# Ledger of designs, part 307: VH-VL binders against q0aze0

Target 1, 268 residues: q0aze0
Amino acid sequence: MKIILVNNRFKENTEKKAQEIAGQLSALNVEVIIDNGLDEPYAGTVDFIMVLGGDGTMLRAARRYGQRAIPVLGVNMGTVGFLSNIEINELAEYLPLILREEYSLEARMMLEVAVFQQQSLLTRVFCLNELLLRSNSPRMLSFALEISGQKLEPYRGDGLIVSTTTGSTAYSLSAGGPIADPQLDAFIVTPVASHIINKRPLVVSPEREISLHLLEEREAIIGIDGQIKMDFGAENRVLIKRAPHPLLMVNLKAKPFFTSIDRSLQRQ
Below, E stands for the ipSAE of ESMFold2; O stands for the ipSAE of OpenDDE; V2 stands for 0.75 times the mean of E and O plus 0.25 times the DockQ between their complexes.

## First folded at step 14 (VH-VL)

Design AA64 (framework fv_bermekimab; at its last look DockQ between E and O 0.74; V2 from the best seeds 0.00; counts 0 for: pae E 2.3 > 2)
Fold by ESMFold2, look of step 16:
Structure AA64 (fold): chain C 268 residues (1-268), chain A 123 residues (1-123), chain B 107 residues (1-107)
Amino acid sequence: as target 1 above (268 residues)
Amino acid sequence: QVQLVESGGGVVQPGRSLRLSCTASGFTFSSYGVHWVRQAPGKGLEWVAYISYEGSNKYYAESVKGRFTISRDNSKNILFLQMDSLRLEDTAVYYCAKDRIYYSKSFYGMDVWGQGTLVTFSS
Amino acid sequence: DIQMTQSPSSVSASVGDRVTITCRASQGIKSWLAWYQQKPGKAPKLLIYAASSLQSGVPSRFSGSGSGSDFTLTISSLQPEDFATYYCQQDNYRPLTFGGGTKVEHK
């Protein structure tokens, strides 16, 4: 059995705990790879991914490993977020089930984001929460949204968020989008400070293809999960699709989304 | 230099067909939707047909549907218009035009045009 | 089909004049309207797309406005090279449709 432990090296307790867990697993003849964010993602075959930390660390793990169809467990080490399943002090209780592969999986849709410079692919990335298009100046953007070849009235405003249902409780919520059940597959398209009075958030089928381009020369930024940023201008276009594979989140401990929603949002 | 050049115009006889070509250069042809637009002598512009960048979507004006076929060869950077059962009303200069937005199956304006090829119908 | 009605059909103007051309769609087309300029013996040239966005290389004396079904092209100070025929075109619905044209000619 081979396991990746993902942590954030800038949080001392996660690095120390990752070393402790790696030692315990090695004593049980489990091969352990530690991913603290410094090195390239491990490229070989693994059976399980354990994320030690909060939602930010899970977002990075999802971008690095989410397309590999590997079970991913979120282990909370502090402030409760939306993406952890168990607490660190519960890990010993659940470790036998992890080693025997006796757990259920919850699929979480991811976005595939392709950014172009003119006709050439500049980058392709995957994300768990959202793509943000926003102005990088005091001037508003004018841009086109195309959904499966159907174009809507041009947008005018500060930007747009294209989110998964998992991302519905992140920036999309702050911009006025709905809270969505993370078991649904959908895009949530949320305008940011739209000048057009009747622009509402949209909930869109995950089978659609979404694209964006600017209608005027402006300085803009594309943000991915609040952690990756890139310049975006009139020469660029972005295409967004459902990623080929969902993130497979491990469920060891029942954590009903709706009965805990107010508590989880208080921790945001 | 981004360029479109039409060819294949001429005089059409009753019961005959004509195939127009449009050769593209100076841009990645396979990334853009393309149109045919015609203009009868002394008259306004009339949209004729469109084909998406990968060739999967084709749309026609009602006046030519069932008689004209748009196609493309992305390996040779050529757009075609096969015109069957030509009539007097089809007499026009035929332009090919590029849609301005790459990798789209919708319409955002025709930003590059050829200089046109004349098609006349004699009888 | 969406009918596009341009007015006037022609306008006589002098260099320096402000010229206004209107275009009405038979039903709402959102802001998806383009303006083209055409000179005799030449292909059309895109001036404006999405009602008000200026195509690259087009002088800023050209501007477009409107949404829904009523649109306007304005030339703020006519230049000698602006004597031409102007067409509007909706690209919201298939088939794409042009207006009948407006000829701007020297007074």
Scores: ipSAE 0.583, ipTM 0.835, lowest interface PAE 2.3, mean pLDDT 90
Fold by OpenDDE, look of step 16:
Structure AA64 (fold): chain C 268 residues (1-268), chain A 123 residues (1-123), chain B 107 residues (1-107)
Amino acid sequence: as target 1 above (268 residues)
Amino acid sequence: QVQLVESGGGVVQPGRSLRLSCTASGFTFSSYGVHWVRQAPGKGLEWVAYISYEGSNKYYAESVKGRFTISRDNSKNILFLQMDSLRLEDTAVYYCAKDRIYYSKSFYGMDVWGQGTLVTFSS
Amino acid sequence: DIQMTQSPSSVSASVGDRVTITCRASQGIKSWLAWYQQKPGKAPKLLIYAASSLQSGVPSRFSGSGSGSDFTLTISSLQPEDFATYYCQQDNYRPLTFGGGTKVEHK
C-alpha cells in the first residue's frame, strides 16, 4: 500500500504529526509520501490519501489529487470544519481498517473551473468548494451569468459565488447561500452583495454549464476555494462545469452532517 | 487591427441570387459569433442573421428566413450570406458584425462592424 | 418580436447641450440593451451594452440607464463629433431588434 500524507507546511504541528504517522506506517510496510504543499503533487500512483489538518488542507488536497479517484481521508487536528471524518487521536483505532481497505466512500462533486484569456485557456482547476468572482475595488461589478446558454439578468454587485454542495457551508453560506446536503450534486450560485437586495441564490443542475464574464472594462478577482487568486478582466471568461470525477471521501466513522451544522457554524 | 470587410454586393435583378462575403482579420474569427445586419437607404438597422462561433447555431430574421443562408469558413476567416430569391425590399447596405464575447452562443452586443456592401436592384 | 420604440426620432441640439434619448421595449428585456452610434456613411459603433456598461474608448459623457422596458441614453454635454444617429438594440429575444433611431442634428 502507498499513502500520501497531506499536511499544512505552515503548521508545524501537522508536519510533526505527518512525520510521526509516516514512521508508523512505514513500520507497517506502507510506503508513504508526505505532501506539505511545497512541491508539485506527487505524480505516482497511490492507494490512499490522508489529509492532516482542517478544511483548508482538505481543499488543497482535493485540488491536487481529487481528479485521480483516490480515497481521501480527512483527519482533523483540533480544528472545526466539515471535511474531516476522524480525529487525529482516533487514527490508531481506524488504521487497521484503512490498511484493509474496509471503509465506505462518499463521492463529492467538484467543480471544473476553466479561466480564459480571449480564446486561450489560462488555467483549469478542479476544486471542492467554490469559484468566487469579486470586485477588486469599492465599486460594484457588472457581469454576465450564463447557464447553459441562457442569459440571466446582468448581475450588479460585489461578486458571485459558484459553489458545490460541499462548499455550501463555506463562503457561499456567509454570502447568504443555502446549506445543501453534501450528498446532493448541484451548483449553488450565490450573489455577493447584489445591487438587487433580494437577489436569490440559485440551485443549478450539475448537468448545466455556467459562464461568467464582466460587462465593463474593470478589474476583478477570481478566487478558488479561498486559496487561489487570479486577476480577472473584461477579456477573461470563466467556464464552470461539474468535474469529471468526484472527490472520494473516506467514511470511516459516521458523521451526521445536519446535526453538526450548528456546532460547526457557531465556531466559524 | 480588428477588421471586418464585406464584399459581393452589387446590382441584381429581382428573383436572382447573390452571395456576400465578410473577411475577418486581426482577431480569432473562429471564437466569435457573427451577424449580418442590413440598412436600407435612409432607414434604420435591421438584424438579418446570426451564426455561432462554431457554426452549429444559425438564426434568421423572419423577413429573410427560407431565402438567405448564413455560413462561415473558420479556416479562411470568412463569413458568407447566400441570398436567394432576392426582393426589392432587400435593398440595403449589408454589414457583418462580430459578437463582443468569445465562445458564446448567446448575444452580448456587436463591437466590430464592417463598412458594409451595398445590394441594389436594377430598375 | 420585440418592438423597440425610440424617442424622439430626431433632436436638434447645440454643442454643450444635454441630450436624452429614450428607448422602450414592447416587453421586458431585462438589461440586455445596446446603444449604437452611426455617422453618415459609416458603420455603427457600439457605445453601451447591458443598458449601462460603457464600452472601451467611449467618452464618459455618454451614459445609459434603465432596465426592463424603458431605457435612456444620455449625452451630458454634446460635442461636435456626437452629431449622429443613435440606435438602441435588444438581444434578450430572437430576433434581435433595433429601435428606429434618433438623429441628433445641429440646431
Scores: ipSAE 0.806, ipTM 0.908, lowest interface PAE 0.7, mean pLDDT 94
Fold by ESMFold2-Fast, scan of step 14:
Structure AA64 (fold): chain C 268 residues (1-268), chain A 123 residues (1-123), chain B 107 residues (1-107)
Amino acid sequence: as target 1 above (268 residues)
Amino acid sequence: QVQLVESGGGVVQPGRSLRLSCTASGFTFSSYGVHWVRQAPGKGLEWVAYISYEGSNKYYAESVKGRFTISRDNSKNILFLQMDSLRLEDTAVYYCAKDRIYYSKSFYGMDVWGQGTLVTFSS
Amino acid sequence: DIQMTQSPSSVSASVGDRVTITCRASQGIKSWLAWYQQKPGKAPKLLIYAASSLQSGVPSRFSGSGSGSDFTLTISSLQPEDFATYYCQQDNYRPLTFGGGTKVEHK
């Protein structure tokens, strides 16, 4: 069995904790690779991925490894998030189940984002939550939204979010998008501060292709999962579709989505 | 330099066929949808046909549907218009034109045009 | 088919004049309208797309406005090189359709 431990080297004490866990796994004849985010993703065959940290670390793991159809377990190191399943102090209890492959998997759709400059592919990225297009100046954007070859009325405003259902509780929610059951596959398209009063979020089939380009030269940026940022101008175009493989999230402990949402609204 | 050059026009007899070509250079032809637009002598512009960048979507004006066929060869950077059952009312200068936006199956304006090729009929 | 009605069919103007050309769609086309300039014996040149977006390299004296069914092309101060025929064209519905043209000619 080969396991990747994903952690954030910069966060306090997470590197030491990753080393401790690696030692425990090695004592059980498990091969361990540590990915602290600094190097390129491990290229070899892997049986399981353990993410040690919060939701941000899980988003990074999903971008690096989510397309390989490998089970991914979120292990929280402090404050419970939406993407972790167990706490670090519970790991020893659940480890035998992990090694015997006695767990269920939940599939979470991902986005495939291709950013072009003129006709050339600039980058191709997979993400779990969303792509954000936004103005980087006081001037609003004017841009075209195309869904499977069909044009909508041009958008005028501060930007647009294209989100997965998993991302419905992230930036899309803050911009007025709906809360979606993460077991559904759908794109959620949420305007950011639209000048057109009647622009509403759209929920569309995950089989559709979404594209964006600016109609006027403006200072804009593309953001992916709140972690990758790129300049975006009138010569750029972004194409978004459902990624070939979903992220396979490990369920060891019941974590009811709707109960979690209700608690979050009560606390905040 | 970005350029489109039409060829294949000439004098034809009613009921015959003619094939127009449009050769592209200076841009990645395979990334753009392209159009045929015609203009009868002394008259206005009339849109004729469109083909998407990968060739799967084709659209025609009502007046030419069933008689004209648009096609492309991305390996040679050439657009074609096969014109069958030609009529006197098909007399026009035929322009090929590139759509503005790459990797789109929609329309965003035609930013590059060829010089045109004239199709007329013998008397 | 969407009918595109341009008015006027011709206008006589002098250098320095403000010229306004209108285009009316038979049905709503959102903002998906382009404007072209054509000089005798030459291919059309794209001026404006998406009703109001100025094509790169086109002088700022050209502007477009409107949405839905009624659209306007304005030349704020006519220059000698602007005497030409102007066409609107909708790209919201297939088939794509052009207006009949407006000839801007010398007084």
Scores: ipSAE 0.807, ipTM 0.909, lowest interface PAE 0.9, mean pLDDT 91
ESMFold2 (binder alone), look of step 16: mean pLDDT 92; pTM 0.943

Design AA65 (framework fv_bermekimab)
Fold by ESMFold2-Fast, scan of step 14:
Formats: C-alpha cells, structure tokens, sequence
Structure AA65 (fold): chain C 268 residues (1-268), chain A 123 residues (1-123), chain B 107 residues (1-107)
C-alpha cells in the first residue's frame, strides 16, 4: 500500500505531524510519500491520499491528484471547513478502516479549465471550487459569456464566477450565489458586482461548455480556487467544462452536508 | 498576412451547379468559424451560410437552404460552397469571411474578408 | 427572420461633418450588432462589434451605441476616406441579417 500525505507548505506544525504519521504508517508496512507543495506532484501510482489541513490544502490536493480516481481523505487540523471528514485526533481510531479499505466514497465534480492566448493553449487546470474572472483596475469589464454556443447579453461589471456545486459555499456564496447540494452535478454562474442590478446567478447542466472572453481591452485576472492567478486580456479565452473524473472523497464518518452548512452559517 | 482568397466563380446557366472555394492563410484556419456572404450587383449584403471551426454546425439562409452546401477541409485550409440548382437570383459577388473569435460555435463579427468571386449567368 | 432597417438610405455630407446612421431590429437582439464599411469595388471592413466595441485599427471618430432593438453608428468628424456605404448586421439570431445599407456621399 502506498499513501500520499498532503500537508500545508506554510504550516510547520502540519509538516511535523505529517512526519509523525508517516512514521506510524511505515511501521505498519505502508509506503509513504509526503507532498508539502514544494515539488511537482508525485508521478507514481498510489492507493490513497490523506490531506492534513483545511479546505485550502484539500483544494491543492484535488488540483494535483483529483483526476487519478484515487480515494482522498480530508483530515482536519483545527480549521473548520466543508472538505474534511475526520479530525486529526480521530485518525488513530479510523486508521484500521483506511488500511482495510472499509469506507465509502463521495464523488465531487471538478472543472476542467483551459486558458488560451491567440488559439494557443497556455494552461489546462482542474479545480474543485471555481474559476473567477475579475477586473484588476477601477474600470468595469465588458465580456462575453457563451454557453454551448449560445451567447448571452454581454456582461458589464467587475467579473464572473463559474463554480462547481462544491464551490457553491466558497466565493460564489460571497458573491450572492445559491447554496447547492454537492451531490448534484451543475455549474453555478454568479456575477460579481454586475452593473445590471438584476443579473441573476445561473445554474446550468454540467454537460454544457462555458467560455469567456473580453469584448474590450481591460486589465483583468482569472483566479482558480483562490490559489492560482493569471493575467487575462482581450487576446485570451477561457473554456470550461466538467472534468473527466470527479474527486473521490473518503467518507469514514457521517458528516451530512446540511449539518455542516448550519454550523458554518452560525459561525459565518 | 492574414487573408482569404475566393475562387470558382464564373458564368453559368440556370439550373446548373458551381463550387466556390476560399483559401485561408496567415492564421489557424481550423480554430475559426467562417461565413459566406453575397452581394448582388448594386444591392446590399446578404448572409448565405456558416460553418463552425470543427465543421459540425452548419447554418444557411432560407433562400439557399436545400440548394447550397457549406463544407471545409481544415487540413488544406479551404472553405467550400457547393451551389446546386442555381437561379438568376443567385447572381452576386460571393465573399468568404472569418468570424472574430476562435473555438466558438457562435458569431462575434466578421473581421477578415476575401476580395470576392463573381457568379453570373449567360443570357 | 430578423429584419434590420437602416436610416437614412443615403446622406450627403462634407468633410468635418458629424454623421449619424441608425439601425432598428424587428425584435430584440441584445447588444449583438456589428457595423461594416464598404468602399466601391472592395470587400466590407468590420468597424464595430457587440454594438459599441471598436475593432482594432479603426479610428476613434467611429463609435457605436444602443442595445435591444435600436442602434446608432456615429462618425464624429467625417474624413475623405469615410465616403462609403455602411451596413449594420445582427448576429444574435440565425439566419444572420444585414441592414439595407446607408450610402455616405459627397455634397
């Protein structure tokens, strides 16, 4: 059995804990790879991925490994979030179940984001929460939103979010988007400070292809899962579709989505 | 640099067929949707047909539907318009035109045009 | 089909004049309208797309405005090279349709 331990590169405490857990797993004849984010993703085959940290660490793990159809377990290190399943102090209790492969999996859709410049592919990224297009200056953007070949009225405002259902509780929520059950597959398209005051969020089929491009020369950026940032200009185009594979999240402990929402809304 | 060149126009008799070609250079032809637009002598512009960048979506004006067929060969950078059952009303200069946005199945304005090829009829 | 009505059909103007051309769609086309310039014996040239976006390389004296069904092309200070026929064209609905054209002529 080979396990990747993913930890937060900016938290020394999580690196120490990752080494401790790696030692425990090694004693049980489990091969361990530690991914602190500094190196390229591990290229070999693995059986399981354990993420030590909060939602941000899970988003990085999903981007790096989410398309490989490998079970991913979120282990919370003290930060309240939606993407962890167990607490670090519960790991010893659940470790035998992990090693015996006695758990269920919850599939979470991901986005495939392709960014082009003058027909040339600049990058292709998979993400769990969202793509954000936003203005990087005081001037509002003017941009086209195309859904499966159908173009909508041009958007004029500060930007747009294209989110998964998992991302519905992240930036899309802050911008006025709906809370969506992550068991549903859908794109949520949420305007950011639209100058058309009645511009509503859209919920569209995950079989749709979404594309964005600027209609005027403006300073803009795209952001992916709040972790990747790229300049976006009039010669750029972004194409978004459902990723080929969902992220397979490990469920060892019942953590109903609606219970998590209630708790988070109380804390804000 | 970036250009489209039409060919295949000429003098035909009513009821016959003609195939127009449009050769693209200076841009990645396979990334863009392309149009045929015609203009009768002394008259305005009339949109004729469109084909998407990958060739799967084809659209026609009602006046030519069932008689004209648009197609493309991305390996040769060539756009075609097969014109069957030609009528006197089809007399026009035929332009090919590139749509502005790559990898789109929609329309965003025609930014590059050929010089046109004339289709006319013998008396 | 969406009918595009341009007015006027022709206008006589002098260099330095402000020229305004209007285009009316038979139903709402959002902002999906382009403007083209055509000189005698030449292919059309794209001036404006998405109702108000100026095509690269087109002089700033050209501007477009409008949304829904009523649109305007303005040439703020007519130059000798601007005597031409101008066409609006909607690309919101299939088939795509052009206006009848407006000829800008010397007085």
Amino acid sequence: as target 1 above (268 residues)
Amino acid sequence: QVQLVESGGGVVQPGRSLRLSCTASGFTFSSYGVHWVRQAPGKGLEWVAFISYEGSNKYYAESVKGRFTISRDNSKNILFLQMDSLRLEDTAVYYCAKDRIYYSKSFYGMDVWGQGTLVTFSS
Amino acid sequence: DIQMTQSPSSVSASVGDRVTITCRASQGIKSWLAWYQQKPGKAPKLLIYAASSLQSGVPSRFSGSGSGSDFTLTISSLQPEDFATYYCQQDNYRPLTFGGGTKVEHK
Scores: ipSAE 0.798, ipTM 0.903, lowest interface PAE 0.9, mean pLDDT 90

Design AA66 (framework fv_bermekimab)
Fold by ESMFold2-Fast, scan of step 14:
Structure AA66 (fold): chain C 268 residues (1-268), chain A 123 residues (1-123), chain B 107 residues (1-107)
Amino acid sequence: as target 1 above (268 residues)
Amino acid sequence: QVQLVESGGGVVQPGRSLRLSCTASGFTFSSYGVHWVRQAPGKGLEWVAAISYEGSNKYYAESVKGRFTISRDNSKNILFLQMDSLRLEDTAVYYCAKDRIYYSKSFYGMDVWGQGTLVTFSS
Amino acid sequence: DIQMTQSPSSVSASVGDRVTITCRASQDIKSWLAWYQQKPGKAPKLLIYAASSLQSGVPSRFSGSGSGSDFTLTISSLQPEDFATYYCQQDNYRPLTFGGGTKVEHK
């Protein structure tokens, strides 16, 4: 059995904890590969991915490994989040279940995002939450949204979010998007401060292809999962579609989504 | 140095066939939708046909449906218009034109045009 | 098919004049309208796309406005090289359709 242990390289104590867990797993005849984010993703075959950290670490793990159809477990190390399933102090209790493969899996859709400069592919990224297009200046953007070959009225405003259902509680929520059951597969398209009155969020089939480009030269940024930022100009184009594989999230204990959302909204 | 060059026009008799070609250079031809637009002598512009960048989607004006066939060869950077059952009202300069946006399933304006090739009829 | 009606069919103007050309669509085409300039014996040149976006290299004296079914091309101060025929064209519906053209002539 091989396990990738993903941790946050920017927290000093997480590396020490990762080494401790790796030692415990090795004592149980498990081969451990540690991914602290400094190197390229591990290229070999593995049986399980354990993510030590908060939602941010899970988003990074999803981008690196989410398309490999490998079970991914979120283990929380202090910060409250939505993508972890168990706490670090519970790991010893659940470890026998992990090793015996006694758990359920929840499939979470991902986005495939291809960003072009002119006709050249600049990057292709898979992400769990969303792509954000936003203005990087006080001036509004003017941009085209195309859904499966159909052009909508041009958008004028600060930007647009194309989100998964998992991402419905991230930036899309702050911009007025709906809260979506993460078990549904859909794109949620949420405008950011649109100048056009009555421009509403759209819930779109995950089989559709979405594309964006600027209609006039402006300073803009593309953001992916709040972690990757890229300049976006009139020569750029982004194509978004459903990723080939969902992220397979490990469920070891009940974590009721709607109860968690209600508590989070009460604290905002 | 983005360029489109039409060829294949000439004098034809009614009811005959003619094939026009448009050779592209200076851009990645396979990334863009392309159009045929015609203009009768002393008249306005008329859109004739378009083909998607990958070649699978083809669109025609009602006046040419069933008579004209648009196609492309991305390996040779060539656009074609096969014109069958030609009529006197098909007399025009035929332009090929590149759509503005790459890898699009829609159209966003025609930013590069060829010089045109004349199709006319013998008396 | 979407019918595109341009007015006027011709306009007589002098250098320095403000010239306005109107285009009306038979149905709502959103903002998906382009404007082209054509000089005798030459291919058309794209001026404006998406109703109001200026094509790279086109002088700022050209501007477009409108949405839905009514659109305007404005030349704020006509130059000698602007005497030409202008066409609107919708790309919201297939088939794509052009207006009949507006010839801008010397007074």
Scores: ipSAE 0.801, ipTM 0.909, lowest interface PAE 1.0, mean pLDDT 91

Design AA67 (framework fv_bermekimab)
Fold by ESMFold2-Fast, scan of step 14:
Structure AA67 (fold): chain C 268 residues (1-268), chain A 123 residues (1-123), chain B 107 residues (1-107)
Amino acid sequence: as target 1 above (268 residues)
Amino acid sequence: QVQLVESGGGVVQPGRSLRLSCTASGFTFSSYGVHWVRQAPGKGLEWVAAISYEGSNKYYAESVKGRFTISRDNSKNILFLQMDSLRLEDTAVYYCAKDRIYYSKSFYGMDVWGQGTLVTFSS
Amino acid sequence: DIQMTQSPSSVSASVGDRVTITCRASQSIKSWLAWYQQKPGKAPKLLIYAASSLQSGVPSRFSGSGSGSDFTLTISSLQPEDFATYYCQQDNYRPLTFGGGTKVEHK
């Protein structure tokens, strides 16, 4: 068995804890690869991915490894989030189940994002939560949203979010989008500070293709999962599709989504 | 230099066929949808046909459906319009035009135009 | 097919005048309208796309407005090179359709 441990090198004691866990796994004849974000993703085959950290660390793991159809377990090491399944102090209890492959998997859709400059592909990335298009100046954007070859009325405002259902509780929620059951596959398209008062979020089939481009030259940014940032101008175009593979998230214990939502909304 | 050049126009008899060509240079032809637009002498512009960047989607004005066929050869950067069963009302200058946006299945305005090629009839 | 009606068919104007040209669609085309300028014997030139977006290199005296079914092209201060025929064109529905044109001519 080979396991990747994904950690956040900038969190206090995270590297020490990763080494401790790696030692425990090695003692059980498990080969361990540590990914702290500094190097390229591990290119070899692995059986399991363990993410040590919060939701941000899980988003990085999903971008690096989510398309490989490998089980991914979120282990919380601090702040409570939506993407972890167990706490770090529970890991010893659950290790035998992990090693015996005694767990269920939940499939979470991902986005495939292709960014072009003129006609040339700049990058293709996969993400778990969302793509954000946002103005980087006081001037509002004017941009085209095309869904499977159909043009919507041009958008005027600060930007747009194209989210997975998993991302419905992330930036899309802050922008006024709906809370979605993450077991559903759908794109959620949420305007950011639209100057048209009746622009509503859209929920569309995950089989549709979404594309965006600016209608006027403006300073704008594309953001992916809040972690990748790139400039976006009138010569750029972004194409968004459902990724070929979902992220396979490990369930070792029940974490009821709707109970978590109720507690989060009550505290706000 | 981004350029479109039409050729193949001429004098034809009603009922005959004619094939127009449009050669593209200075841009990645295979990335853009392209159009044929015509203008009868002294009259306004009339959109005739368009083809998607990959060539699989073709669109026609009602007046030419079943008679005209649009096609493209991306390896040679050439757009074609095969015109069958020509009628006197097909008399016009035929322009080819590039759509503004690459890798789209929709259309967003025609930003580059050829100089046109005249199709006229001997009667 | 979407019918595009332009008015007026012609307008007589002098250099420095404000010129407005109207285009009406037979049903809503959202904001998916382009404006073109055509000089005698020449191919059309794109001025405005998406109803109000100015094409690169086009002077700022040209502006477009409108959405749905009613659209306007405005030339704020007519210059000698602006005497031409202007066409609107919708690209919301296929087939694409042009207006009949508006000729801006000398008084």
Scores: ipSAE 0.797, ipTM 0.906, lowest interface PAE 0.9, mean pLDDT 91

Design AA68 (framework fv_bermekimab)
Fold by ESMFold2-Fast, scan of step 14:
Structure AA68 (fold): chain C 268 residues (1-268), chain A 123 residues (1-123), chain B 107 residues (1-107)
Amino acid sequence: as target 1 above (268 residues)
Amino acid sequence: QVQLVESGGGVVQPGRSLRLSCTASGFTFSSYGVHWVRQAPGKGLEWVAAISYEGSNKYYAESVKGRFTISRDNSKNILFLQMDSLRLEDTAVYYCAKDRIYYSKSFYGMDVWGQGTLVTFSS
Amino acid sequence: DIQMTQSPSSVSASVGDRVTITCRASQGIRSWLAWYQQKPGKAPKLLIYAASSLQSGVPSRFSGSGSGSDFTLTISSLQPEDFATYYCQQDNYRPLTFGGGTKVEHK
């Protein structure tokens, strides 16, 4: 068995804990690769991915490994989040089930994002939560949203979020989007501070292709999972599709989504 | 140097066929939807047909449906309009035009136009 | 088909005048309207797209406004090179349709 341990290179406690866990796994004859974000993703065959940290670390792991159809387990290290399944102090209890491959998998859709400069591909990335288009100046954006060849009324405002259902509790929620069951596959399209009356969030089939471009030259940025940021101007275009493979998230412990959401909304 | 050049126009007899061509240069032809727009002498512009960048979607004005066929050859950067069962009311200068936005399944304005090719009928 | 009614059919104007051309769609087309300029013997030139967005290289004296079914093209201070025929065109519905044109001519 070969396991990748993904951790946050900037947190000393996380790095120390990763080394400790690697030693424990090695003692059980498990081959361990540590991914702290410094190098390119491990290219070899891997049986399991263990993510040590909060939701941010899981988002990075999803971008690096999410398209490989490898089980990914989120292990929380003290930060409340939606993408972890067990706590770090529970790992020893669940480790035998991991090694025996006795767990269920939950498929989570991902976005495939292609950003163009004129006709040339600038980048193609996968993400778990969302793409954000936002103004980078005091001026509002004017932009076109196209869904599988259908143009909507131009958007005027601070931006737009195209989210997965997993991302419904991230930036989309903050912008007024719906809370979505992550078991569903759908795009959630949420406007950011729209100045056009009655621009509502849209729930769109994951088979659709979504595209965005600016109608006026403005300073804008696109953000992907809050981790990748790039300039976006009138010569740019972004195409968004459902990624070919979902992220396969390990479920070792029942974590009721709706109960967690309800509890979170009752507390700050 | 973005350019579209039409050819194939001429004098025809009613009921016959004619094929127009439009050759593109200076941009990635295969990335854009393209249009045929005509203008009868002394009259206004009339949109005739359009084809998506990959060639899978074709659209026609009601006046030409069933008689005209739009097609493209992305390997040669050429747009075609096959005109069958020609009528006197088809007399016009035929322009080809590039849509503004690449890799789109919709249309956002025609920013580059050819000089046109004239289709007339002998009497 | 969406009918585009353009008015006036012609307007006589002098250099420096403010010229207004209107375009009315038979059904709502949102903001998906373009404006073109055509000079005699020449191909049309795109001026405005998405009702109000100015095409690169087009002078700022040209502006578009409107949404839904009523649209306006304004030339704030007519220049000698602006004497031409102007067309609106909707791209919200297929088939695409043009207005009948407005000729801006010398007084």
Scores: ipSAE 0.791, ipTM 0.902, lowest interface PAE 1.0, mean pLDDT 91

